VH-VL binders against q17rb8r558to768. Designs and how they scored, part 31

Target 1, 211 residues: q17rb8r558to768
Amino acid sequence: TAELSHLTKNVPIFVCTMAYPTVPCPLHVFEPRYRLMIRRSIQTGTKQFGMCVSDTQNSFADYGCMLQIRNVHFLPDGRSVVDTVGGKRFRVLKRGMKDGYCTADIEYLEDVKVENEDEIKNLRELHDLVYSQACSWFQNLRDRFRSQILQHFGSMPEREENLQAAPNGPAWCWWLLAVLPVDPRYQLSVLSMKSLKERLTKIQHILTYFS
Short names: E, the ipSAE of ESMFold2; O, the ipSAE of OpenDDE; V2, 0.75 times the mean of E and O plus 0.25 times the DockQ between their complexes.

## First folded at step 16 (VH-VL; framework fv_romlusevimab)

Design j05 (at its last fold request DockQ between E and O 0.63; V2 from the best seeds 0.70)
Fold by ESMFold2, fold request of step 23:
Structure j05 (fold): chain C 211 residues (1-211), chain A 122 residues (1-122), chain B 108 residues (1-108)
Amino acid sequence: as target 1 above (211 residues)
Amino acid sequence: QVQLVQSGSELKKPGASVKVSCKASGYTFTNYAMNWVRQAPGQGLEWMGWINTWTGNPTYAQGFTGRFVFSLDTSVSTASLQISSLKAEDTAVYYCARDILGATFDNYFDYWGQGTTVTVSS
Amino acid sequence: SYVLTQPPSVSVAPGKTARITCGGNNIGSKSVHWYQQKPGQAPVLVIYYDSKRPSGIPERFSGSNSGNTATLTISGVEAGDEADYYCQVWDSSSDHYVFGGGTKLTVL
């Protein structure tokens, strides 16, 4: 009955993997603490929780992504299959614990829009160049690898007419980060960025290595 | 846990060849660049170049474009440095070192092999 | 041909602060990384991107970078900190990594 669609205090945190805006994040859940966390989210109507990677210094990373629950399927062997998709990015302000799972107070992140006409033109040019590089990379993949990507992630999202309309920038950027096997520290640095230009530059470095 | 384990020390005569191997474990070998660094006795660190483990393409620093060859065997997660026509000045410790995406922007070496001493003496 | 200059040695009393410099033309526009090398051992990363510490490096290690000088600072110096310290950058003009000449830290 409670609707917590813009949760910022004591947010439940699943400590596992990188999640990205707009990208599906399927989970197999068997630990009692996370089964409880997910059950609570459904029963209270919030249907979301934060995802962060682990960190040796602080239990989990300083940045993460909210996951919106789409479906839950309970299996006879005690596992749950949880279909989620990435939502808003966040920065961790304060860490906590509840009933065996982590919690956090968080601050949501959005891109800072560029408004200068010359900067918008330069951003469009960079975007179109890097998007073309990504398309070429995907088209040149061996059929086996392309098939694996399509099975688990779907096709690369098409470019968007307004690069700055979405608060997290173009969806294809996040899809690429999810698909390419880049070091988690590099992934985390991209997740934390509020500049689309910087995100595109870091994505270009990834494409250069894997092309 | 990430580890880079290098082959044992070598004693060679001038004109011979040597192959230094670097076996990676604890991570996916082809997802990270591999660098080679030389340290002559009593001297500092000298970057020799890197190899893209995904494409197999080597890049050599100036001064290392001749007798030095970087190679890979991805089936056993191993990078190798071969030095041909050995000279006395090749006497050094040779390190492999991992970086994230190679020498195309501001990267650093997060893990190092233990080093392989190559001694060239008649 | 980008050159990093380090002093050959620095001596510091136990418990005091050591400062090891790395000089380069406009080095403040670059990201500086630092390595510790003890005798007979491989280098170990102690600072990256000017001021970040990898896991396992004590908080008494810190770094700064501005203008033509980057500095590695070790507070509360211990005998176990005796080592050679190297700075490293990437040179965009050559696509080369470049090391400084190294600084021997002696704890007296």
Scores: ipSAE 0.717, ipTM 0.863, lowest interface PAE 1.0, mean pLDDT 92
Fold by OpenDDE, fold request of step 23:
Structure j05 (fold): chain C 211 residues (1-211), chain A 122 residues (1-122), chain B 108 residues (1-108)
Amino acid sequence: as target 1 above (211 residues)
Amino acid sequence: QVQLVQSGSELKKPGASVKVSCKASGYTFTNYAMNWVRQAPGQGLEWMGWINTWTGNPTYAQGFTGRFVFSLDTSVSTASLQISSLKAEDTAVYYCARDILGATFDNYFDYWGQGTTVTVSS
Amino acid sequence: SYVLTQPPSVSVAPGKTARITCGGNNIGSKSVHWYQQKPGQAPVLVIYYDSKRPSGIPERFSGSNSGNTATLTISGVEAGDEADYYCQVWDSSSDHYVFGGGTKLTVL
């Protein structure tokens, strides 16, 4: 529900991998603390928790992505396979702990809209260029690698007519970020950006390296 | 664990050539750029350039063009620096250092080789 | 070319706080990284992106960057902290990595 999507206090945090808006993030949950977290998420009806990568200084990164639980498969031994998808990005304001798992007070991130017509035009051009480069990159990948990506992440989303319709920008950007074999620290920097132009620029640089 | 292991010390005469190797382990070699840094005796660190481990394309810093060649052997996760027509001023410790995406972003060197001393003397 | 300026040496008593500066034009708009180099050893990353610590680096190490000066701060200095410290940035105008001249930290 819309109300549940605005959870900002004491958000349970799964510390594991990078997650991105609209990108599927399947999880195998075996630790007791996270089993508890998932169960509570379901019982309370929120069916959401935050995903953050580990951080040396603060236990988990300052930025993350909410995950929406779509389905949970409980195994006889207490483990679970959780089908999740990325939702809103967030910045961590305060860190906490609850029954062994991390929590956070958060604020959601949304892109800053560009209003100038010339800037919008330039943004569109950049977007289209990078999208084309992404397509080319993906097509030139080895068959095995391409197949693995498709199996895990699905196909690259199509271009959107309105680049600023979604608060997180175009979905294909996040898909691409997820599949690019770049260091998670760099991925995190992109996740934290509120400028589509800046994200596209970084993504383009990544593509350039891997092409 | 990430490791960069360089070849041993070299003693060369002026005009000779030397090849320093840097073997990487503990990570996917082609996903991270490799940099070369020089340090003359008693001097500071000097960036020499970098090589794209995905494409094999080298980029040389100013002052390190011509006699310096970066190369890769991806089959053994090894980057190499070759210096030709060696001069006395080439005497230094040479380091390989890992970078995320090369000198295209405000990146840093998170892992370093142990260094290779190259001494050029007549 | 972009230039980073460091003091050649800094001395500090054990248990005190050492501050090593790195000057550069509008360096606050750049990401500054710091390396520690002990005698006869390779450099080790101690701070990246102005204030972030890599795994294994003690909390005593911190960094800041503002205006024209970046600073590496080492609190509770120990004898083992005696080393050369280098700041480093990326210069977008030349596409070059640039190191400072290095600072020798002496623990008295």
Scores: ipSAE 0.731, ipTM 0.884, lowest interface PAE 0.7, mean pLDDT 94
ESMFold2, look of step 16: ipSAE 0.700; ipTM 0.856
ESMFold2 (binder alone), look of step 16: mean pLDDT 94; pTM 0.958
OpenDDE, look of step 16: ipSAE 0.693; ipTM 0.874
ESMFold2, look of step 17: ipSAE 0.711; ipTM 0.860
ESMFold2 (binder alone), look of step 17: mean pLDDT 94; pTM 0.958
OpenDDE, look of step 17: ipSAE 0.679; ipTM 0.873
ESMFold2, look of step 19: ipSAE 0.694; ipTM 0.852
ESMFold2 (binder alone), look of step 19: mean pLDDT 94; pTM 0.958
OpenDDE, look of step 19: ipSAE 0.512; ipTM 0.821
ESMFold2, fold request of step 23: ipSAE 0.716, 0.710; ipTM 0.867, 0.862
ESMFold2 (binder alone), fold request of step 23: mean pLDDT 94, 94, 94; pTM 0.959, 0.958, 0.959
OpenDDE, fold request of step 23: ipSAE 0.722, 0.714; ipTM 0.881, 0.879

Design j06 (at its last look DockQ between E and O 0.68; V2 from the best seeds 0.66)
Fold by OpenDDE, look of step 16:
Structure j06 (fold): chain C 211 residues (1-211), chain A 122 residues (1-122), chain B 108 residues (1-108)
Amino acid sequence: as target 1 above (211 residues)
Amino acid sequence: QVQLVQSGSELKKPGASVKVSCKASGYTFTNYAMNWVRQAPGQGLEWMGWINTWTGKPTYAQGFTGRFVFSLDTSVSTASLQISSLKAEDTAVYYCARDILGATFDDYFDYWGQGTTVTVSS
Amino acid sequence: SYVLTQPPSVSVAPGKTARITCGGNNIGSKSVHWYQQKPGQAPVLVIYYDSKRPSGIPERFSGSNSGNTATLTISGVEAGDEADYYCQVWDSSSDHYVFGGGTKLTVL
């Protein structure tokens, strides 16, 4: 399982929407090429594929997120409903094709760790501030909008004690990024960042706009 | 399809007021910032400022404070520019332009209105 | 205030390559965007984030940005490319969008 999680060559790419680490991404798969892709992912045992948004220049974006298949429901007409969750972020190194669907050679992204104690302290302060702002933003949303978010994405993850424990940083940041009504191009820029500080800063900017 | 459609040409006298409208369609109006850009005859593009379509808060560039007012009517996905106490030097084409979010370092104007010519003449 | 400097005009023969420069202090550290404006028309985004093309923009259009100079390159220039071209950046110090003075591209 661990070896399969490090797949970096000829990774199947689903070109559709933004995906984020730890965030659920339900899919309705109806195109034959993607039906094939999903079946192969299951048969090979990887149960993973990459998710990228479309790109006008390169067919799909340079950055994406791996999706882990948790469950698949096959419909009689050949369609499938796929329950997936975000895993590792990646950068595309090379693009390819296989039997109608896109593939890519990728490298996984991980945050650069901050080692200076003062910087860690500052990072914590920024983190806590932005978290509070996020909570405030969410609480001030209209009831129907909050309900929709909760229904589709679940509740906002709690703060973590160790901000640098996970290679993708705190989960709540990705949850928030997923629910903010901002353009995917903007979201993509955040996804590609390897600095938690930079992500937090940009997220704060987004929150400022929507507040 | 994203579209920004502006109101028609205006001919005004000095001291009068004009209101230029920009109607957006094909996307969620409140999720994208709206900018205003002026272009005097034979001159280049000049950024006037932007308005937050979510909050309604306008921000004006230097030189465009006082007589220039950005406003919204979100019910019809329309941004407006009002110029009061018009001067001859206000003669220009005015553009609305959409960007991603709140005028930041990585924003660009991906869609433009067709422009509104405002002529101020005695 | 941050200033972007463009040549007022560039001339190129059909089929040749046009290069339009945009100078700015340490512009290579900024994101540069380019707009095309044909006579009597609104500006159209042709390059964003230094080198990315929007949908519908031909591959003949490309961009680069390093040091103190950003460059819009148009290969295989066509008559229809005759237009004014503007570079744009965001200046964080003044919180302003800044446009270059524009370059008129003439196809000979």
Scores: ipSAE 0.731, ipTM 0.882, lowest interface PAE 0.7, mean pLDDT 94
Fold by ESMFold2, look of step 16:
Structure j06 (fold): chain C 211 residues (1-211), chain A 122 residues (1-122), chain B 108 residues (1-108)
Amino acid sequence: as target 1 above (211 residues)
Amino acid sequence: QVQLVQSGSELKKPGASVKVSCKASGYTFTNYAMNWVRQAPGQGLEWMGWINTWTGKPTYAQGFTGRFVFSLDTSVSTASLQISSLKAEDTAVYYCARDILGATFDDYFDYWGQGTTVTVSS
Amino acid sequence: SYVLTQPPSVSVAPGKTARITCGGNNIGSKSVHWYQQKPGQAPVLVIYYDSKRPSGIPERFSGSNSGNTATLTISGVEAGDEADYYCQVWDSSSDHYVFGGGTKLTVL
């Protein structure tokens, strides 16, 4: 019953799966607590909630991603299909509960920009190499798997000219992390990174395994 | 529930061959690397190498390049170790062990098979 | 080739604290993982990334890693903790996993 604070305090948390900036996250919602949470989000006009994976120690992980509600469709059997897309990443500062669903006070995460010109050059070289590796992986994927990815996630986002313009870095990185079948522990680690260099390096290791 | 179940113990003569199998269940086999670890009687653990279950490419630790072959049958979620031209010094317990991305990255073995004892005697 | 050194044996009284060391050149810059192996059984992961516990491992197991020494600490030692304990790292220069020689923990 405590009032929801906009953006950073008492943020409602859906405890389910990994979500990433810019990536679609369609949900099948059947639990009354989450149906209530989503109705409140729509009624108040915020149309957002946080997504975190479960954690054995703390009920849900220390990092997550905000989801923006695009559409809600109610099914006759009582389930809802909620069309969302990932927004800002966050770190959990404090955990709470409201009417059966989790809440959190959060701190938003942004990439730390590299300003040294030699480091920017090295970052672009790494980016272009890993992007090429990602394109090659996707091009060589079996037709059935490629079609499934396109249907669920859409096409791989095009590369961005300014690698550091977006606060979460290039969108294609998040798309790729969402479609690769790597262990969730590694996915969560990448979500928490503020360094584009670290993110690209980890993605390269994952691509190497699956190529 | 993740489980690695290995084939039974073997008694062999020098010069013979043996194949140790490791059947995985409770997870997607091709998403995790498979490692082989040897333990001679009364001695410690010795990493032998790993196989990439997505590509099928094996990598062998130094000293295990010649007579040791890692292979897969992904249709039954099984990794195998074959040892040819067996020597008395090959007498050991052989374990399969799972990690995530293999030995090109810092990782640990979260699940182990029960071990297969191979005894080589004249 | 990177080498990890463990004492061959450690003895501890029930209820006391056991400390098992794993020595290596600049091991503090690496992540250390620990395994428990009881006689006739496969190893079991008890600590990973220096200090993290897998689900099902009692909280009395803890780990640290600094300088040239990593340490597995078992507080409130019980008879059921008698086992061999191995440390393990990844060596980036060789792309090899490396185990320590093992330490036999005896509860007296």
Scores: ipSAE 0.579, ipTM 0.813, lowest interface PAE 1.7, mean pLDDT 91
ESMFold2 (binder alone), look of step 16: mean pLDDT 94; pTM 0.956

## First folded at step 17 (VH-VL; framework fv_romlusevimab)

Design i01 (at its last look DockQ between E and O 0.51; V2 from the best seeds 0.62)
Fold by OpenDDE, look of step 17:
Structure i01 (fold): chain C 211 residues (1-211), chain A 122 residues (1-122), chain B 108 residues (1-108)
Amino acid sequence: as target 1 above (211 residues)
Amino acid sequence: QVQLVQSGSELKKPGASVKVSCKASGYTFENYAMNWVRQAPGQGLEWMGWINTWTGNPTYAQGFTGRFVFSLDTSVSTASLQISSLKAEDTAVYYCARDILGATFDNYFDYWGQGTTVTVSS
Amino acid sequence: SYVLTQPPSVSVAPGKTARITCGGNNIGSKSVHWYQQKPGQAPVLVIYYDSKRPSGIPERFSGSNSGNTATLTISGVEAGDEADYYCQVWDSSSDHYVFGGGTKLTVL
């Protein structure tokens, strides 16, 4: 079971939208190739696959996020409603194909920890500032947009006391990235970052634009 | 399909004003910044500034303050450039260009209007 | 102000490879984007983030960026490639987008 959670070879890739750590990603699967992929993921016991956006030069982007299958509803007509949540981020090392769907050899991404106390302090300050800005942004959204976001993504996660406890950093950052109305190419750049400081900086920039 | 369609060519006298429009379609207008780029005859591209399509806040490049005004009509997904007190040196093709991201940070322009020729002549 | 330097012109025979350079102080640390502008037309993005191609741009177009020089490479040059090419960056110091002076590519 543990080794399955660290699948890095021939990972099935769903090419569709951006996915993020800890963020729910409900899917309606109707294409035969992906129906097959989902079934195989369940049968093999991994219950996970990679999500990548399409790429203009490659079949799919160089970075993505693993999706953990929480529940699957198979419909009589062969379609599936899949309840998934974001797991680990990954970088694509090699692309492949299997029975009509894409696969990849991948390496997982983790944040680089900041060890210096002064840097940690600065990071905390930045984090708190951006979090506050995020809250303000969300509160000032039009009611219809706020409602849509809440319905689809749920509430913004709370602040963590330990910013470096999780390999992917604070969950609210990913939630925010998912709900911000920015181009997937920009979101992808943030997803690929292994520095929380860098992510926060970009997120802050986005918030500034939309405020 | 993303499209930026600009208003037609303009011929103006010195001292007059001109307003160039850029109508966007095929995407959510407010999610992408709009840039303005000037190109004098036989010259290169010159960035004039950008406007925040979410807030309506314009930012002007050095050299394009005062007589140049960026504005929006979000109801029709249109950005506009107004130039007042026109001078001969304002003769150029003016382009609107969509910023690839919802922010002006190390970005690029993925879609351009067809350009609007403004000629200032006595 | 940050300055991008391009050669005014580059000539290449059909089927050969054209290289257009864009010089800038530590440009390798920036993201360089390239635009093609044919006579009487608006610029078209051909390379972004140093080496990425937008949809619809032929594989003949490639880009690189390191040190103080970014390069747009066009392999198997065709007559239709004759155009002006501009590099572009964002300058964080001035918070300005900056274009190169442009390079006229002539296909002989």
Scores: ipSAE 0.610, ipTM 0.850, lowest interface PAE 0.9, mean pLDDT 93
Fold by ESMFold2, look of step 17:
Structure i01 (fold): chain C 211 residues (1-211), chain A 122 residues (1-122), chain B 108 residues (1-108)
Amino acid sequence: as target 1 above (211 residues)
Amino acid sequence: QVQLVQSGSELKKPGASVKVSCKASGYTFENYAMNWVRQAPGQGLEWMGWINTWTGNPTYAQGFTGRFVFSLDTSVSTASLQISSLKAEDTAVYYCARDILGATFDNYFDYWGQGTTVTVSS
Amino acid sequence: SYVLTQPPSVSVAPGKTARITCGGNNIGSKSVHWYQQKPGQAPVLVIYYDSKRPSGIPERFSGSNSGNTATLTISGVEAGDEADYYCQVWDSSSDHYVFGGGTKLTVL
């Protein structure tokens, strides 16, 4: 199973920005090393690469998100426009380098499901409260800012019937992280979490500040 | 890269007013909370409160709800502290300090201004 | 209001370990942050969330927090570590940040 080694071993890493599950991440790529990385991802059929923010101590952060390539447009000036969407989150186990771009061995992350019925009820209540805060925040934005968000990120995803069905939790949480201009260290801490309760609490703090 | 540059030292008489400014650079000013911290001569650090740079809403610590006013000019990435009806006990170094999302949960100050000495004497 | 208590001073020989305490009722349930202030300078963050180091802070700085005491530990103390050290928490009952009274570290 050669394909499995590409999925967790020597995974190509784009070192640039935060990416989140389910969130579009359009890229303008001009550096030869990243153009090569993306070409290879298409040629091999994997059509994905990891995205991590830079880190002064370790070159890139210990956590990131896989990006799935949806389309690539090559421009006459040598740039590429790459249309991607976020997939699974991961933790970096080992760092490497290939032809000028970073690589990593990775471990995928997913949420730990809450099984206790009282805890599920409390989680639903917290979710509904924070979701309502998010809706209120979005509706109270000035029209210009709301339209900018809609153009770059699309509409806020609808609440989901089963909060724990998706391995990364509700899509609207990740959309909100992508849209709100909070410190990257805070964003990274949320990306690394496997508890939906903790993620909702962190989201609530962000909404409180920006509301 | 992140830098908080405060206005120069001030010598004032009792009853006057003073405005201490804190100009931010190297980051998006509206995305981080701004705090004010006082240090009287030979004393420790005393948190005075914070201002939400996104909404403009100030919060004052106990004892700072009267003569102390926090304000913003976001067009020049500047937070200000105004102290009116100055008293001798207002003599201190005043610091601005940044945190991520303000005093609504466990946060810390990652960057500080250099401090502004305000001296009030007759 | 919530109170943090620090010893006024601690003396340590070069190369030895300094331990600076921050006492508070049930401080172990809070996150403790530590700042270094050299004479005539602004404070600088050296430890956050009990034990994490910002970039640029040497590994010889560490922290712990349990029960009623948080501790900043500086191993292999150097002359350049001579400063005042402050602990800080957030008090949930008041939504206020609180500083300890400060500890002057003297390196003999």
Scores: ipSAE 0.702, ipTM 0.855, lowest interface PAE 1.0, mean pLDDT 92
ESMFold2 (binder alone), look of step 17: mean pLDDT 94; pTM 0.957

